# Ledger of designs, part 278: VH-VL binders against q0atu2

Target 1, 119 residues: q0atu2
Amino acid sequence: MLDKKARIRTSREYRNVFEKGKRLSGRFLIIYYVENALDNNRFGFITNKKIGMAVIRNRIKRQLRAIVREYQGQVKNKHDIVLVARAGIGKSSFEGMEKDYIAIMKKAGLFARNANKID

## First folded at step 13 (VH-VL)

Design uf96 (framework fv_recibokibart)
Fold by ESMFold2-Fast, scan of step 13:
Structure uf96 (fold): chain C 119 residues (1-119), chain A 121 residues (1-121), chain B 108 residues (1-108)
Amino acid sequence: as target 1 above (119 residues)
Amino acid sequence: QVQLVQSGAEVKKPGASVKVSCKASGYTFTGYYMHWAKQAPGQGLEWIGEINPKSGGENYNQKFQGRVTMTRDTSISTAYMELSRLRSDDTAVYYCARDKFYWEELYFDYWGQGTLVTVSS
Amino acid sequence: QIVLTQSPGTLSLSPGERATLSCRASQSVESEYLHWYQQKPGQAPRLWIYGASSRATGIPDRFSGSGSGTDFTLTISRLEPEDFATYYCQQYSDTPLTFGQGTKLEIK
């Protein structure tokens, strides 16, 4: 479960990330991201109908929020990040999604340290 | 009609920098990402990176990171790619290409005609 | 980095024949993110097939794409003279975006 203040909520806030930010494509995720003027990171999640029906999209969103929460302490300060689920994500394992998230965040320069060493 | 028109051929010495332009017309410039790709003589294509024309936000292929800078000027619908510290293996045709802004159906639907950059001593 | 290997490197055929061009990925690529481009000498690449199987606007129906996972194919059912060109596959699955080395289709 991701803290309320760490969630992007409104269409305007999502649009801000897309228009003012930049992006990176990964195997199951594409991220759009931009620095914010807050004291915390915020995350948004997008699943479109190409992913599957509502039950599949809701499962994917829950799993992505769990992954983001697990690694939140490693994300560089003051960013708004939108995770867009790609067509193949519905066939991925939880571990596959997690690996893709870590890889794409590292490629984006958004991780301050090695996520897998946190304990 | 959509067009991407690139600047003309350049001949540079090793160690110099080159800045290639790509002028867009026939669509809303800030509505599409712009990519750059390299094609060495007689060889295949290599992706260099992408830029968001609205924000100037860019991401590069790690292979070119540190030597490539992408910029744009929205007032003239033009994207730029600058490559510094040129080496002989930078001799290539460089292409700009347009891509959708949003995540569905990402592909390069229109390309510039290419700019030949020759690096010779 | 996903490596795309195209085969054959050169395919020598005559007009009227069927051409089959292969693209193999070093790791699985979702079909939606596998594309083909055609390039003629002295020209820029042109989008030909996107999402493994969808023809781009204006592309003749003699061209078809197929495949999934690691193996993708571009087929030309009956070659016309204007089809002789180099074809590149591309993955837009994982950054960095990558292209195959190309298959040059030449007249026998």
Scores: ipSAE 0.858, ipTM 0.926, lowest interface PAE 0.7, mean pLDDT 92
Fold by OpenDDE, second read of step 14:
Parts: sequence; C-alpha cells; structure tokens
Structure uf96 (fold): chain C 119 residues (1-119), chain A 121 residues (1-121), chain B 108 residues (1-108)
Amino acid sequence: as target 1 above (119 residues)
Amino acid sequence: QVQLVQSGAEVKKPGASVKVSCKASGYTFTGYYMHWAKQAPGQGLEWIGEINPKSGGENYNQKFQGRVTMTRDTSISTAYMELSRLRSDDTAVYYCARDKFYWEELYFDYWGQGTLVTVSS
Amino acid sequence: QIVLTQSPGTLSLSPGERATLSCRASQSVESEYLHWYQQKPGQAPRLWIYGASSRATGIPDRFSGSGSGTDFTLTISRLEPEDFATYYCQQYSDTPLTFGQGTKLEIK
C-alpha cells in the first residue's frame, strides 16, 4: 500500500482537492487534482455503492492503490490527487483500470516529461 | 432563482477575438463548475470546456485548445470565454452552463440564454 | 472520444402519438452519466432527463428514459403540442464531453 505520507486521509484534505483543484473525467475514473505545498504527492480514493458491494469497492481501492503506487515515481511532484471510481470500473479488468489511469493522468499533464512506464 | 445571463451578440472579422461573458446569480458562483458549449447554425452542441470558478482551473476540448481561454471574476460572479483567431466556422451560438463540483450529479442543470457570434469578412 | 448517434434525425408525429428517440454510444456509457436535453428554436437547451432515466424537475411523467451500455432511449408516451422540439443526448462518461447530433421531433 501507499506510504501514509502519500495518502489523503482527512475529510478536509479531500474537500480541499475537490474545491480548489481541477477535475478530469475518464472512462472509469474522475480525477481531482491540485498543487500542494509539500515535497510529495498525496493520493485519495473514492468509491461508492454504485460500484458494488463493499468487497468489490475494497478490491477496486486496492487495485487503484496498486496502480498509483506503480506509477508514483513518474507523476509530477507537489500534487494532491483524488481518484473517484466510476460505476463501470467494477466490470473493468486491472489492465483496463491501468490504461484509464494512464490516459487520464496524461490528459491532466501530471506525468513527468520522461516517464518510462507510461504507454 | 438560478440565472445565467450572457453578453450580447457579437460580430467579428476573421482573425479577431471575441470574449463572451456569463453572469451567474441565484446561487453561489464558486460552488459550481461553468461549462461552455458551441452550437453552429442548424447544428448540434459541442462542448468547449469547463472552469472551476473557485480555483480558476480549466479543462478544454482539445479541438479548441490554443484558441480558447476561460476565466472568471468571482467578485461579480461572471465567467468568460474568449475565442481567438476567429474563422467563419466559429460562427455559432455559445452557451454557458453549470454543473456540480461532485461526481454524483454531473449534468448541465442551468444554461445561459446563448450568445450569437458571427464571424464574417 | 465517445460518439453519440441519435436516431432518427427527424421524427414526424402527431399529438397523442408515442415517440421513441434513440441514442447510441460508440462505447459503453454509465447510465448515471447519460443525459437528455430539450431545445426549442431560439432557446437554450434545457435539462430533461438525467442519469438515463430520471426526469428533471418539472418534467411531465409522459417522458421517460431508459437504457444502458451503448443504447439509450427517450420515450414520450403521448405527445403534447409543447413536446415538439429537438432532443439531444449527452454523455459525461469521458472527456471530452459529447452530445448526440439531435433528433428533431416535428409535428406531422
């Protein structure tokens, strides 16, 4: 899992990202993102009952955390990023989620210039 | 009562710029995203982009990228869309429309009355 | 981008008849992010159906929306004179946001 310092944990922190950040809608994810005053990125994850039962939602969160962790080193620093999982993600493969994450992060311009693992 | 009131019709020459305004009232301006859409004469609707009035953050349709600039003045609850390097196919009615910040309800519940922009030599 | 194709382009019917409007997406769209708008000449679009099947405030119950995946439908059970307009579907499932080309419902 992600390091504690790399996680958005409080409601206030989430609200800050939603209100002060930008958003971008992808196929399976909506990302909200804003610059922070830290030396690291923080990630938050939102799932809702539309995705499915708690077991499914937790699975999706685990998968998204895995994806974020995998590409963490390639994301521009000093950002708070919240990933909102859309209902359709429950039917998506891990690879599909990963592709969507990469695509939406690219559209947002959040990857570093010479990111290695982004297709 | 929620209202979005847009600026009046514009007539521009090719190569010029146009800036359309959308004044919001009846709600907290910074509590909703503002979108812009294009509708050419007799045609459908095309999404131009969105702006977060609170932060000023914007996202544009790539089709308009480089020519469109969305801004806002929170002091007067007004959003602006500027389109530069105008050409004849930019002739259209431009609409502002709001949606919510949060992902549960993402639809355009209120629209401006539209602004006709005519680009003619 | 997700392309929404509406059919038919024009639908000519009489008051009292049933109208069925189709919106097909080039890829799957979550129902909660498929919406319909009504537009009359010289007016701005108005939210009509949201989330594929929910009527906006003040919309008569003769209007209904249905569908999932790539196929969505707007149905008017019994047309009233004020229902003749152009209807657009719109998706909020992916960026860029896109609209269908519209179905013009005209009086026969």
Scores: ipSAE 0.670, ipTM 0.905, lowest interface PAE 0.9, mean pLDDT 94

Design uf97 (framework fv_recibokibart)
Fold by ESMFold2-Fast, scan of step 13:
Structure uf97 (fold): chain C 119 residues (1-119), chain A 121 residues (1-121), chain B 108 residues (1-108)
Amino acid sequence: as target 1 above (119 residues)
Amino acid sequence: QVQLVQSGAEVKKPGASVKVSCKASGYTFTGYYMHWAKQAPGQGLEWIGEINPKSGGENYNQKFQGRVTMTRDTSISTAYMELSRLRSDDTAVYYCARDKFYWEELYFDYWGQGTLVTVSS
Amino acid sequence: QIVLTQSPGTLSLSPGERATLSCRASQSVESEYLHWYQQKPGQAPRLWIYGASSRATGIPDRFSGSGSGTDFTLTISRLEPEDFATYYCQQYDDTPLTFGQGTKLEIK
């Protein structure tokens, strides 16, 4: 799992990201994000009923956490980022979700500029 | 009774800046994102970017990044788009449009009437 | 990134005829994020169809939207004089948000 310090967990914390942040839409993900006053990044994950049954939503959530963990070192520090799974994500492959995550993070300017832009 | 009312037409010289306003009424201004779009004569619509009216957080189409700035004033429910270093191909009607705050049902349900910006030599 | 190509660019028809407007995406677009707007000369665009197939409030039932993947269609079953306008498709699936170049419905 992601370190506890790297997770957005409470409704209050999620609301803070939505209200104080900004957003960007990707093919399978929308991110809401804001700079924080901490030493580290925090990530939140939202899957909704439009994606499918609980089994599918839980699988997607696990895969998104794995992707975020793998690319954690490339994310510019001091951000709270909420990933919202969009319609169609359930039909995507793990690789497809990964490519979308990289693309959206680069578009948002959240990946270090020296990060490889090739998917 | 939702309305988005934009400022009047502008004529600018190349290299100048223009700031267009969009005044919202009939709804909670901070409950919806505000977007801006460009429509050059004889062309279709082109998305410029969006702003969170509550936070001021903005995201821009990379084509306009570095030349566009979006701001808002919540005390008067008004959003602004400023475009700098104007070129002749910036001649267009600029529209504001509102969009839902959360991720469900994202579309532009209300638009401003448009502001014609002419960049003349 | 996602390019929307509308065809035809201009469609010349008479009232009473059926109109079929095409919107083709360069990449697959989830239907929930494909929308259509109507624009008349001198006016702002107006939301017409959202999520590929849902009519916006007040839109007559002679209008229908369909499609998925890369191919989307707006159909007007029996044209009325007020339907002659330019129609734009738009995707909200990926940033940057993009619009098609428009299909102009004109009387002929």
Scores: ipSAE 0.748, ipTM 0.905, lowest interface PAE 1.2, mean pLDDT 92

Design uf98 (framework fv_recibokibart)
Fold by ESMFold2-Fast, scan of step 13:
Structure uf98 (fold): chain C 119 residues (1-119), chain A 121 residues (1-121), chain B 108 residues (1-108)
Amino acid sequence: as target 1 above (119 residues)
Amino acid sequence: QVQLVQSGAEVKKPGASVKVSCKASGYTFTGYYMHWAKQAPGQGLEWIGEINPKSGGENYNQKFQGRVTMTRDTSISTAYMELSRLRSDDTAVYYCARDKFYWEELYFDYWGQGTLVTVSS
Amino acid sequence: QIVLTQSPGTLSLSPGERATLSCRASQSVESEYLHWYQQKPGQAPRLWIYGASSRATGIPDRFSGSGSGTDFTLTISRLEPEDFATYYCQQYNDTPLTFGQGTKLEIK
């Protein structure tokens, strides 16, 4: 699970990411992202009524947090990133969402590789 | 009335750079993302990238990465696209287009009139 | 990258006839992220249909859009002279954003 330090929690922090950041659209996700002044990454999650009932939206949020946690070590440090679930995500598999997350993070240049991350 | 007005036609030699402007009026400039697209003669549209006019944050189509730079000047509600190291296949009409800031109903509701860039030796 | 293929490339018809324009995607596209633009020679594209089936403001009801998954269609039930133009489909479902190559609707 994501530590509290790794979560964007307040409406003010969400607004900061939208207004000061940049954006990229993926198949099931849109990300808004900006560099922060902290020494760690923070993630936010947004679902809306277009993806389905509360049960589906809650499932999607749990699955997205699991995906983010799994790939946290590959994300460039010092970023605030908000994941917005798009229409169609409710019909996707866990693997489909994971694949989209990896693809969009790579397109955004947020998956870094350096001499200390040789694998 | 919403308008996007672009700079005039340019003729450039291979290897040169070109900077196209797009002046917005009739809406809050910083409330909408701005996109750029390329249309080569007799061909379809190709997306170049987008910029957040409020922050200057930008994302580019990988095909143009390293040759394109998007900027804006909030004080005059103007967005810019600069394309460097021009090639003959960069000959095209370039369009700016506006898009909603938030994730719902994303589409290009207003476009600039286009700027013809001709690259010829 | 999602590739959009439009067919036919050119459609020659007379005023009063029905036009059917196709847009096929290489991967599934949610209807909400499939749009159509009209472009006349020397002019910028103009938003025509958004979300596969919603008419943009001011667009006549003779225009209708439909489709889902990989197959989308723009239909003009009874062509008027001002309808002869090039129509482009566009997907906003994945980055990079992509457009079809266009269908040119011309007078026969």
Scores: ipSAE 0.775, ipTM 0.906, lowest interface PAE 1.1, mean pLDDT 92

Design uf99 (framework fv_recibokibart)
Fold by ESMFold2-Fast, scan of step 13:
Structure uf99 (fold): chain C 119 residues (1-119), chain A 121 residues (1-121), chain B 108 residues (1-108)
Amino acid sequence: as target 1 above (119 residues)
Amino acid sequence: QVQLVQSGAEVKKPGASVKVSCKASGYTFTGYYMHWAKQAPGQGLEWIGEINPKSGGENYNQKFQGRVTMTRDTSISTAYMELSRLRSDDTAVYYCARDKFYWEELYFDYWGQGTLVTVSS
Amino acid sequence: QIVLTQSPGTLSLSPGERATLSCRASQSVESEYLHWYQQKPGQAPRLWIYGASSRATGIPDRFSGSGSGTDFTLTISRLEPEDFATYYCQQYGETPLTFGQGTKLEIK
């Protein structure tokens, strides 16, 4: 589970990431991201009706939080990052979402070069 | 209503830099991302990158990384693309195009008319 | 990067005929993120079909798009003289965004 300190919680905080940040598209995810003035990273998660019914959206959010938690130590410090689920994510595997997350974070330059190896 | 008007044709020598402008009108400039694309003579389109006009935050195609810089001036609703260390294979028409700010319905609904940049020895 | 391959490169037909243009992706692209643009000589591209099958504003109903996965098609049911142009597919499925090389539709 991601602790409270690592979560983007308010509409204002989400809007700040969109307005001040930049973005990258992956197969199943779009990320919006910006460096913050805090001492830690924060993550937000958005799912919309295009990916399916509430049961599917809740599963996707849970799986994305698990992926983010697993790779927390590899993310460059002091960033706010919002993950937006794209169409098709509901039909992907956990491994497919994980692979897409890693690929996007690397493309964005958000994974530290000296990060721990993925097991 | 919506228009993207680009600066005029440029002729440059190898090694020079060129800065192309794209002036937006008919919509809220900061409400849409701006993209740039390249089309070499007789060839297809190639994506160069995008800029968030609110923040200036940019992402570039790796092929152009290190030579391209995108900026904007919100006071005059104008986006800029600067390409440095020009070589002959940079000869192309360069287009700006707008895209939704948020993740729904991402496509290039309006394009500038294009700017021909010729790099000659 | 996702490579889009369009075929044929050139399609020579007469007004009144049916045109079928193909766009194949090197990996799966969700339909929502596959678009088509029309370009005439000396002009900027214009959005034609978005999300694989939705016509952009003002586009005649003789144009239709279809497809999913790696295989997408633009169909013109009955060619008119103004339809002769180059058509490009584009994927917005992942960064970097890419376009196909184009299919030039020319008068026979």
Scores: ipSAE 0.838, ipTM 0.916, lowest interface PAE 0.8, mean pLDDT 92

Design yg1 (framework fv_ivicentamab_arm2)
Fold by ESMFold2-Fast, scan of step 13:
Structure yg1 (fold): chain C 119 residues (1-119), chain A 119 residues (1-119), chain B 110 residues (1-110)
Amino acid sequence: as target 1 above (119 residues)
Amino acid sequence: EVQLVESGGGLVQPGGSLRLSCAASGFTVSDNYMNWVRQAPGKGLEWVSIIYRRGSTEYADWAKGRFTISRDNSKNTLYLQMNSLRAEDTAVYYCAREGGEEWYYFDYWGQGTLVTVSS
Amino acid sequence: AYDMTQSPSTLSASVGDRVTITCQASQSIDSWLAWYQQKPGKAPKLLIHDASSLESGVPSRFKGSGSGTEFTLTISSLQPDDFATYYCQQWDDYSGEAYTFGGGTKVEIK
C-alpha cells in the first residue's frame, strides 16, 4: 500500500491536477500530472463505471496501487500524478497494466532511471 | 547484433495444427516483450499475440482459444502453437521484439515463416 | 477498437519527388504511432516511432509528423530504395484490444 502522504485524497487536490496538469494517454491508462511544491510525490486513482462492476473496479484500483508502490522510487520527485483507468483495462493482465504504466511514465519524462532496475 | 530466425511453417489441412519457432540471438527473450504478427498474402499486418517478461500472455480476440504463445528461456526461443487452423489463417507469421524503453512498437522482426492452410 | 485509415492505398512517383502518406485514427492516440517500411518478400523495418522519432540508420529524407488523429509520413526526395509498402501502427486503444496497423500504402517508382 502507498503511504498516506503519497496519496491524493481530497477533491480539491484532484481538481488541481486536472486543471493545471498535463495529460498523456496510454493503452489502458491516462495520467494527469503536475509538479508540486512538496518534497514528495502524490498519486491518485480513478476507476469509473465504464470499466465494469465494483468488484472489477476494486481489483483494478488495488493492482494499480501495487504497481505505483513497486515503482515509486523511479518517479521524479515533486509531482502529483492521477491515474485514470480506461474502459479496456478490465481485459488487461497485471503485467499489461504494469507495462502500460512504465511506458506512459517514461514517455511523460517522469521516470528518472530504468524502472526495471530496482536495487 | 540482434537476430530473430523463424521456422515451422508449412502446408496444413483445415483443422490441423502447427507449432512455429523463433530463435533469438543477441538479446534475451525473457528480458523483452515478444510478439507474433501475421500477414496474409498481399494483405496488411495483423497482431496475433504477446508474451510479457514474466510470462503473462494476451491474444487478438480471433486467436483466443486456438493459439498459444510461449517461450523456452533455456533455448532463448519463442513459440506459437496454432490449433484448429482455418483457410483464413494462411499468412506469413513474424516474431517481433518490442523496442526502446517505452515499447509497443517493433524494432526487430524475424524473416517470417509461411503457413498455408488448404486441402 | 479504433480503426486506422491509411491513404492513399497506392501511389506512383518519380525519383526526387516529395511523397506524403497519411494515417488517420478514428479517435485520438496522442503520439503513439510508428511507421514501418516493407519491401517485397522482406520483413517490415521500423522507420519512425512516437510519431516523429527517426530510428537510427534511417535516412533523414523520412519525416514523421502529427498527433491526435492525423499523422503523416513524408519522403522529401524519393529514391529507388524507397520502393516499398509503408504501414502505420498505433497502440493507444480505448477498448484495449490490440495493436492496430493501417492498411498500407504501396509506393511504386514510375
Scores: ipSAE 0.652, ipTM 0.876, lowest interface PAE 1.5, mean pLDDT 88

Design yg10 (framework fv_ivicentamab_arm2)
Fold by ESMFold2-Fast, scan of step 13:
Structure yg10 (fold): chain C 119 residues (1-119), chain A 119 residues (1-119), chain B 110 residues (1-110)
Amino acid sequence: as target 1 above (119 residues)
Amino acid sequence: EVQLVESGGGLVQPGGSLRLSCAASGFTVSDNYMNWVRQAPGKGLEWVSIIYRRGSTEYADWAKGRFTISRDNSKNTLYLQMNSLRAEDTAVYYCAREGGTDWYYFDYWGQGTLVTVSS
Amino acid sequence: AYDMTQSPSTLSASVGDRVTITCQASQSIDSWLAWYQQKPGKAPKLLIHDASSLESGVPSRFKGSGSGTEFTLTISSLQPDDFATYYCQQWDDYSGEAYTFGGGTKVEIK
């Protein structure tokens, strides 16, 4: 579970990210992201009916939170980031979602740049 | 020096089975995301399957149920088991490693092995 | 393969020519695009990743550009070794396929 302060919770906060943020699409995920005026990052998660039944959407949401939590130390500070699951995510493995998250965050410039190979 | 060497291709009748091998050197297969990509004679490239670092697998929709990707870490070798082969499976099969810090591109390819499915 | 547009399908050129080939994605893929070179009887070779990042060891005459839905590969001064088929690997909606390749552009003599 992510700490309360690391979560985007209000409609106003989500709207701010969608309106002012940049958008980047990966294989299973779309992220919307914008710099904030805080000392910490905040994450939002959106799963819609196109993904599948509630049980699948709830599983995906839990897995995405676990992935974000695991890699939160590599995310550049002062960002609001919303993860939107794409329709095809229900067919992915946990590792497939993790791979996509890492790739999209690096491509967005939100992960620490590393000259060393990452497995 | 990174090298991928495929073997196991040949002529097989429709409905038959074949197992392809890809011997890797200069890196460890289990530390990378490994793929199979095929190319029908005179046609373009088509993705077949991926095996993730911890062993999760994914397949093209047309390959599900017929093809199985696997690896043997002790032999540093990638495999593709192909069952219920059809004429349209005739192609050169390449094993390919995904790139370093950015994902979803193939930085090294094997030489390919030809599979011909014909009566 | 469905709505993957790489153009032209063939291109005739002479040594020293400037060659440009295009890859069009059916939807925005940001810069999730790689270019490969394939010579007859050989495996594809990575030229460019992230739309514009030249792979180590690839000659500087190769240049990738573009973002979103339109991408180009330019060879500024065609050499004898450059007569080959070029493929973009583009990104589209995941509909059971993890990776998607363009149809290829054959760069041939004359």
Scores: ipSAE 0.477, ipTM 0.840, lowest interface PAE 2.4, mean pLDDT 86

Design yg100 (framework fv_ivicentamab_arm2)
Fold by ESMFold2-Fast, scan of step 13:
Formats: sequence, C-alpha cells, structure tokens
Structure yg100 (fold): chain C 119 residues (1-119), chain A 119 residues (1-119), chain B 110 residues (1-110)
Amino acid sequence: as target 1 above (119 residues)
Amino acid sequence: EVQLVESGGGLVQPGGSLRLSCAASGFTVSDNYMNWVRQAPGKGLEWVSIIYRRGSTEYADWAKGRFTISRDNSKNTLYLQMNSLRAEDTAVYYCAREGGEWEYYFDYWGQGTLVTVSS
Amino acid sequence: AYDMTQSPSTLSASVGDRVTITCQASQSIDSWLAWYQQKPGKAPKLLIHDASSLESGVPSRFKGSGSGTEFTLTISSLQPDDFATYYCQQWDDYSSEAYTFGGGTKVEIK
C-alpha cells in the first residue's frame, strides 16, 4: 500500500493537478503532473465507467497502486501525479500496465536518472 | 551484433497449423519485449502478439484463441504457434524486438518467413 | 479504434530532391511515433522514434518532426538508397489496440 502522505486525497487537490499540470498519454494510462510545495510525491488514481464494471475498476486501481509503490523510489521528488486509466486498460496484463507506467514516466522526465544506482 | 532469424513458414491448407521460430543472437530474449508483426503481400504492417519479460502475453483481437506466442530461454528462441489458419493469414511474419528499456517501437527485425494459406 | 493516415500513398522523386511524408493521427498521441524504412523483399528498419529521435547509424538527412496529431518525415537530399516504402507507427491507440501502423508511403524514381 502507498503511505497516506503519498496519496492525493481531496477533490480540490485533484482539480489543481488537472488545471495546472501537464498531461501526457500512454497506451493504457494518462498522467497529469505538477510540482508541489511538499517534501514528497503524491499520487492519485482515476478509473471511470468506460473501463468496465466495479470489479474490473477495483482490480485496476489495486494493480496501479502496486506498480506505483514498486517504482516510487525512481520518481523525481516534489510532484503530484494523477494516473487516469484509459478505457482499454481492462484488456491489459499487469506487465502491460507496468510497462506503460514506466514508459510514460520516463517520457515525462519524472524518473530520476540516478535512481537505484547503488543496487 | 543483434540478429533475429525466422523459420517455419511454408504452404498450409485452410484449417491447418504451423509453428514459426525466431532464433535470437547478440542479446537475451527474456530481457526484452518480443513481438510478432505480419505483412500480407503488397499490404502494410500489422501487429500480432507480444511476450513480456516475465512471460505475460497479449494478442491482436483477431489472433486471440488461434495464435500463441512463447519462448524457450535455454535456446534463446521465440515461437508463434498458429492454429485454425485462414487464407487471410497469408503474410510474411517478422519477429521484432522492442527498443530501449520501456519503449514501444521496434529496433530490430528478422528477415521474415512467408506463410501461405491456400488449397 | 481511430485511424492513422499517411500521405501521400505514393511519391515520385529524383535524387537530390527534398521529400516530405506526413502521418496524421485522429487523436493526440503526443510524440509516441516511430518511422520505418522498408525496401522490397526486406524487413522494416527503424529510422526515428519518439517523433524526432534519430536512430544510431541512420543518415542525418532523415528528420522527424511534429507532435500531437501531425507528424512529418523529411529526407533533405534524396539518395538512391532511399527509394523505399516508409511507415509510421504509433503506440497510443485510443481503443487499446497496440502498435498501429500507417498505410505506407512508397517513394519511387520519377
């Protein structure tokens, strides 16, 4: 699970990211992202009815949170990032979602080049 | 030197089966995203299937249930098992490696193997 | 699914000419676009990825540009080896189908 401090929780915070942030689309995901004034990153997750029934949307949200948690150490600090799942994400594999997340984050310049260098 | 060599193509009757092979050298298949792409005579390119680094697979909607992508890590070889073949499956089949670490473009292609589905 | 339109379908040119090929996506794909060259009887070869990033070993006369919905491949001074069919490819399919290719542009001798 992502720490409470690392989650975008209020409608106002989501709205600020959508209104002021940059947008980049990938195959299964769209991200909206903006620098914050905090000392950490925060993530938000949006799944809409176009994806499918609640059971599918809940599975997608759990899998996206797991992916974000796994790669959180590679994300440049001080950003609010909202992941919006595209309609076709329900047809993807877990690795398909993971690959798309990494690709879009790298393209956005949100992955630090020296992340996990010590490993 | 990266090299991909396809084999296994030939003439088959409608309803028949065929297994294509793609022998890789100069890199490790399991460290990459591997794909099959086909091209009907005189037509454009059409994506068929992907196998991810940890073994998850995805298929074009028209290929689901008939085609199976797999690999043998000990032989560094990619496969495409094609069942219930139709005249519309007549094409040159290419294996292709995705470029970079988490990209969706193909940086290396084999020379292709021709599959002809005809009486 | 949405269309990827590539134009023109055929282009006649002479050695030394400047050639431009356009690829149009029906929805924004940012810069999720690659260009390939295919000679008769051979596999496609990657020229450009991420709309404008030239692959190593590809001559500098090839240039990719554009973002969003309109992308262009330019060959600044056509060489004999450049007579081929060119394909664009996008990865950001709105319908979740991956790896949509354009219809191709055949560059022929005038």
Scores: ipSAE 0.510, ipTM 0.850, lowest interface PAE 2.4, mean pLDDT 87

Design yg101 (framework fv_ivicentamab_arm2)
Fold by ESMFold2-Fast, scan of step 13:
Structure yg101 (fold): chain C 119 residues (1-119), chain A 119 residues (1-119), chain B 110 residues (1-110)
Amino acid sequence: as target 1 above (119 residues)
Amino acid sequence: EVQLVESGGGLVQPGGSLRLSCAASGFTVSDNYMNWVRQAPGKGLEWVSIIYRRGSTEYADWAKGRFTISRDNSKNTLYLQMNSLRAEDTAVYYCAREGGEWEYYFDYWGQGTLVTVSS
Amino acid sequence: AYDMTQSPSTLSASVGDRVTITCQASQSIDSWLAWYQQKPGKAPKLLIHDASSLESGVPSRFKGSGSGTEFTLTISSLQPDDFATYYCQQWDDYSPEAYTFGGGTKVEIK
């Protein structure tokens, strides 16, 4: 459900974020992030085989995109952000993933100061 | 004024069961992430379990299959059902509320209830 | 190997002393660290969260610092009420335990 304009799609774009960006680890997620020269944010999603079979990895990707979409209005503009799912994420609840995403984005300083937050 | 009041601890034989209660006042448990943390006599703190706002649960690996965290929203009370108790489960059990806006720390704790597992 | 080590395990101090307690993580936890105070027979009390943010109602003599793998709690002028055991705490990167506590540092009267 995340718009095409808001997605990182090419290997070159992913490589740029990994090489130039900052890294911050959460409980279930690692983010790599860098300011871009565009007028919008872009998100990438990586789920490796250590998480589980394709069915599990595809479920995790769908859930992460849903979380990112729900909170995209709170993210500071002009950033490329890649979410890398850690091996243990497949055993997490949806709420565990959501909590970790919000916590790590706030810790990185990527959520706008005046953005509304879910209690 | 936030308060957490625990009850249900006592002496139980190995293999027995106990249900701990934690009555909350000054806030709503279903709007928060609630945890159980234990402390063996003279030892340090050890995390047991969490229940998320929408009811998802997670457990320490050693607690899985034996302990169940739950809540009753109408009574604003948190529970820990403990089955197949072992001598090493002897500890003071605390209920604790997670603080902040999606942070991983405990801002309020109950007084604790002592569970003694002995023949 | 995700582990948390507090040092010292015990220290003796006098009222007015400057006390420093260290917490070492085996892997970087950025600033996902909280400090708690526990008095005998009582529940832990939150002092500091996010490595350096002082909890409301906690005296300003308590200060947290550090990031990554090394963190410190400093009490700039020890008071009688500060004789207690102090614990650091972090989240775990999905292992058998979601939250990991340090072994504790007991601050005793000299």
Scores: ipSAE 0.319, ipTM 0.792, lowest interface PAE 3.9, mean pLDDT 86

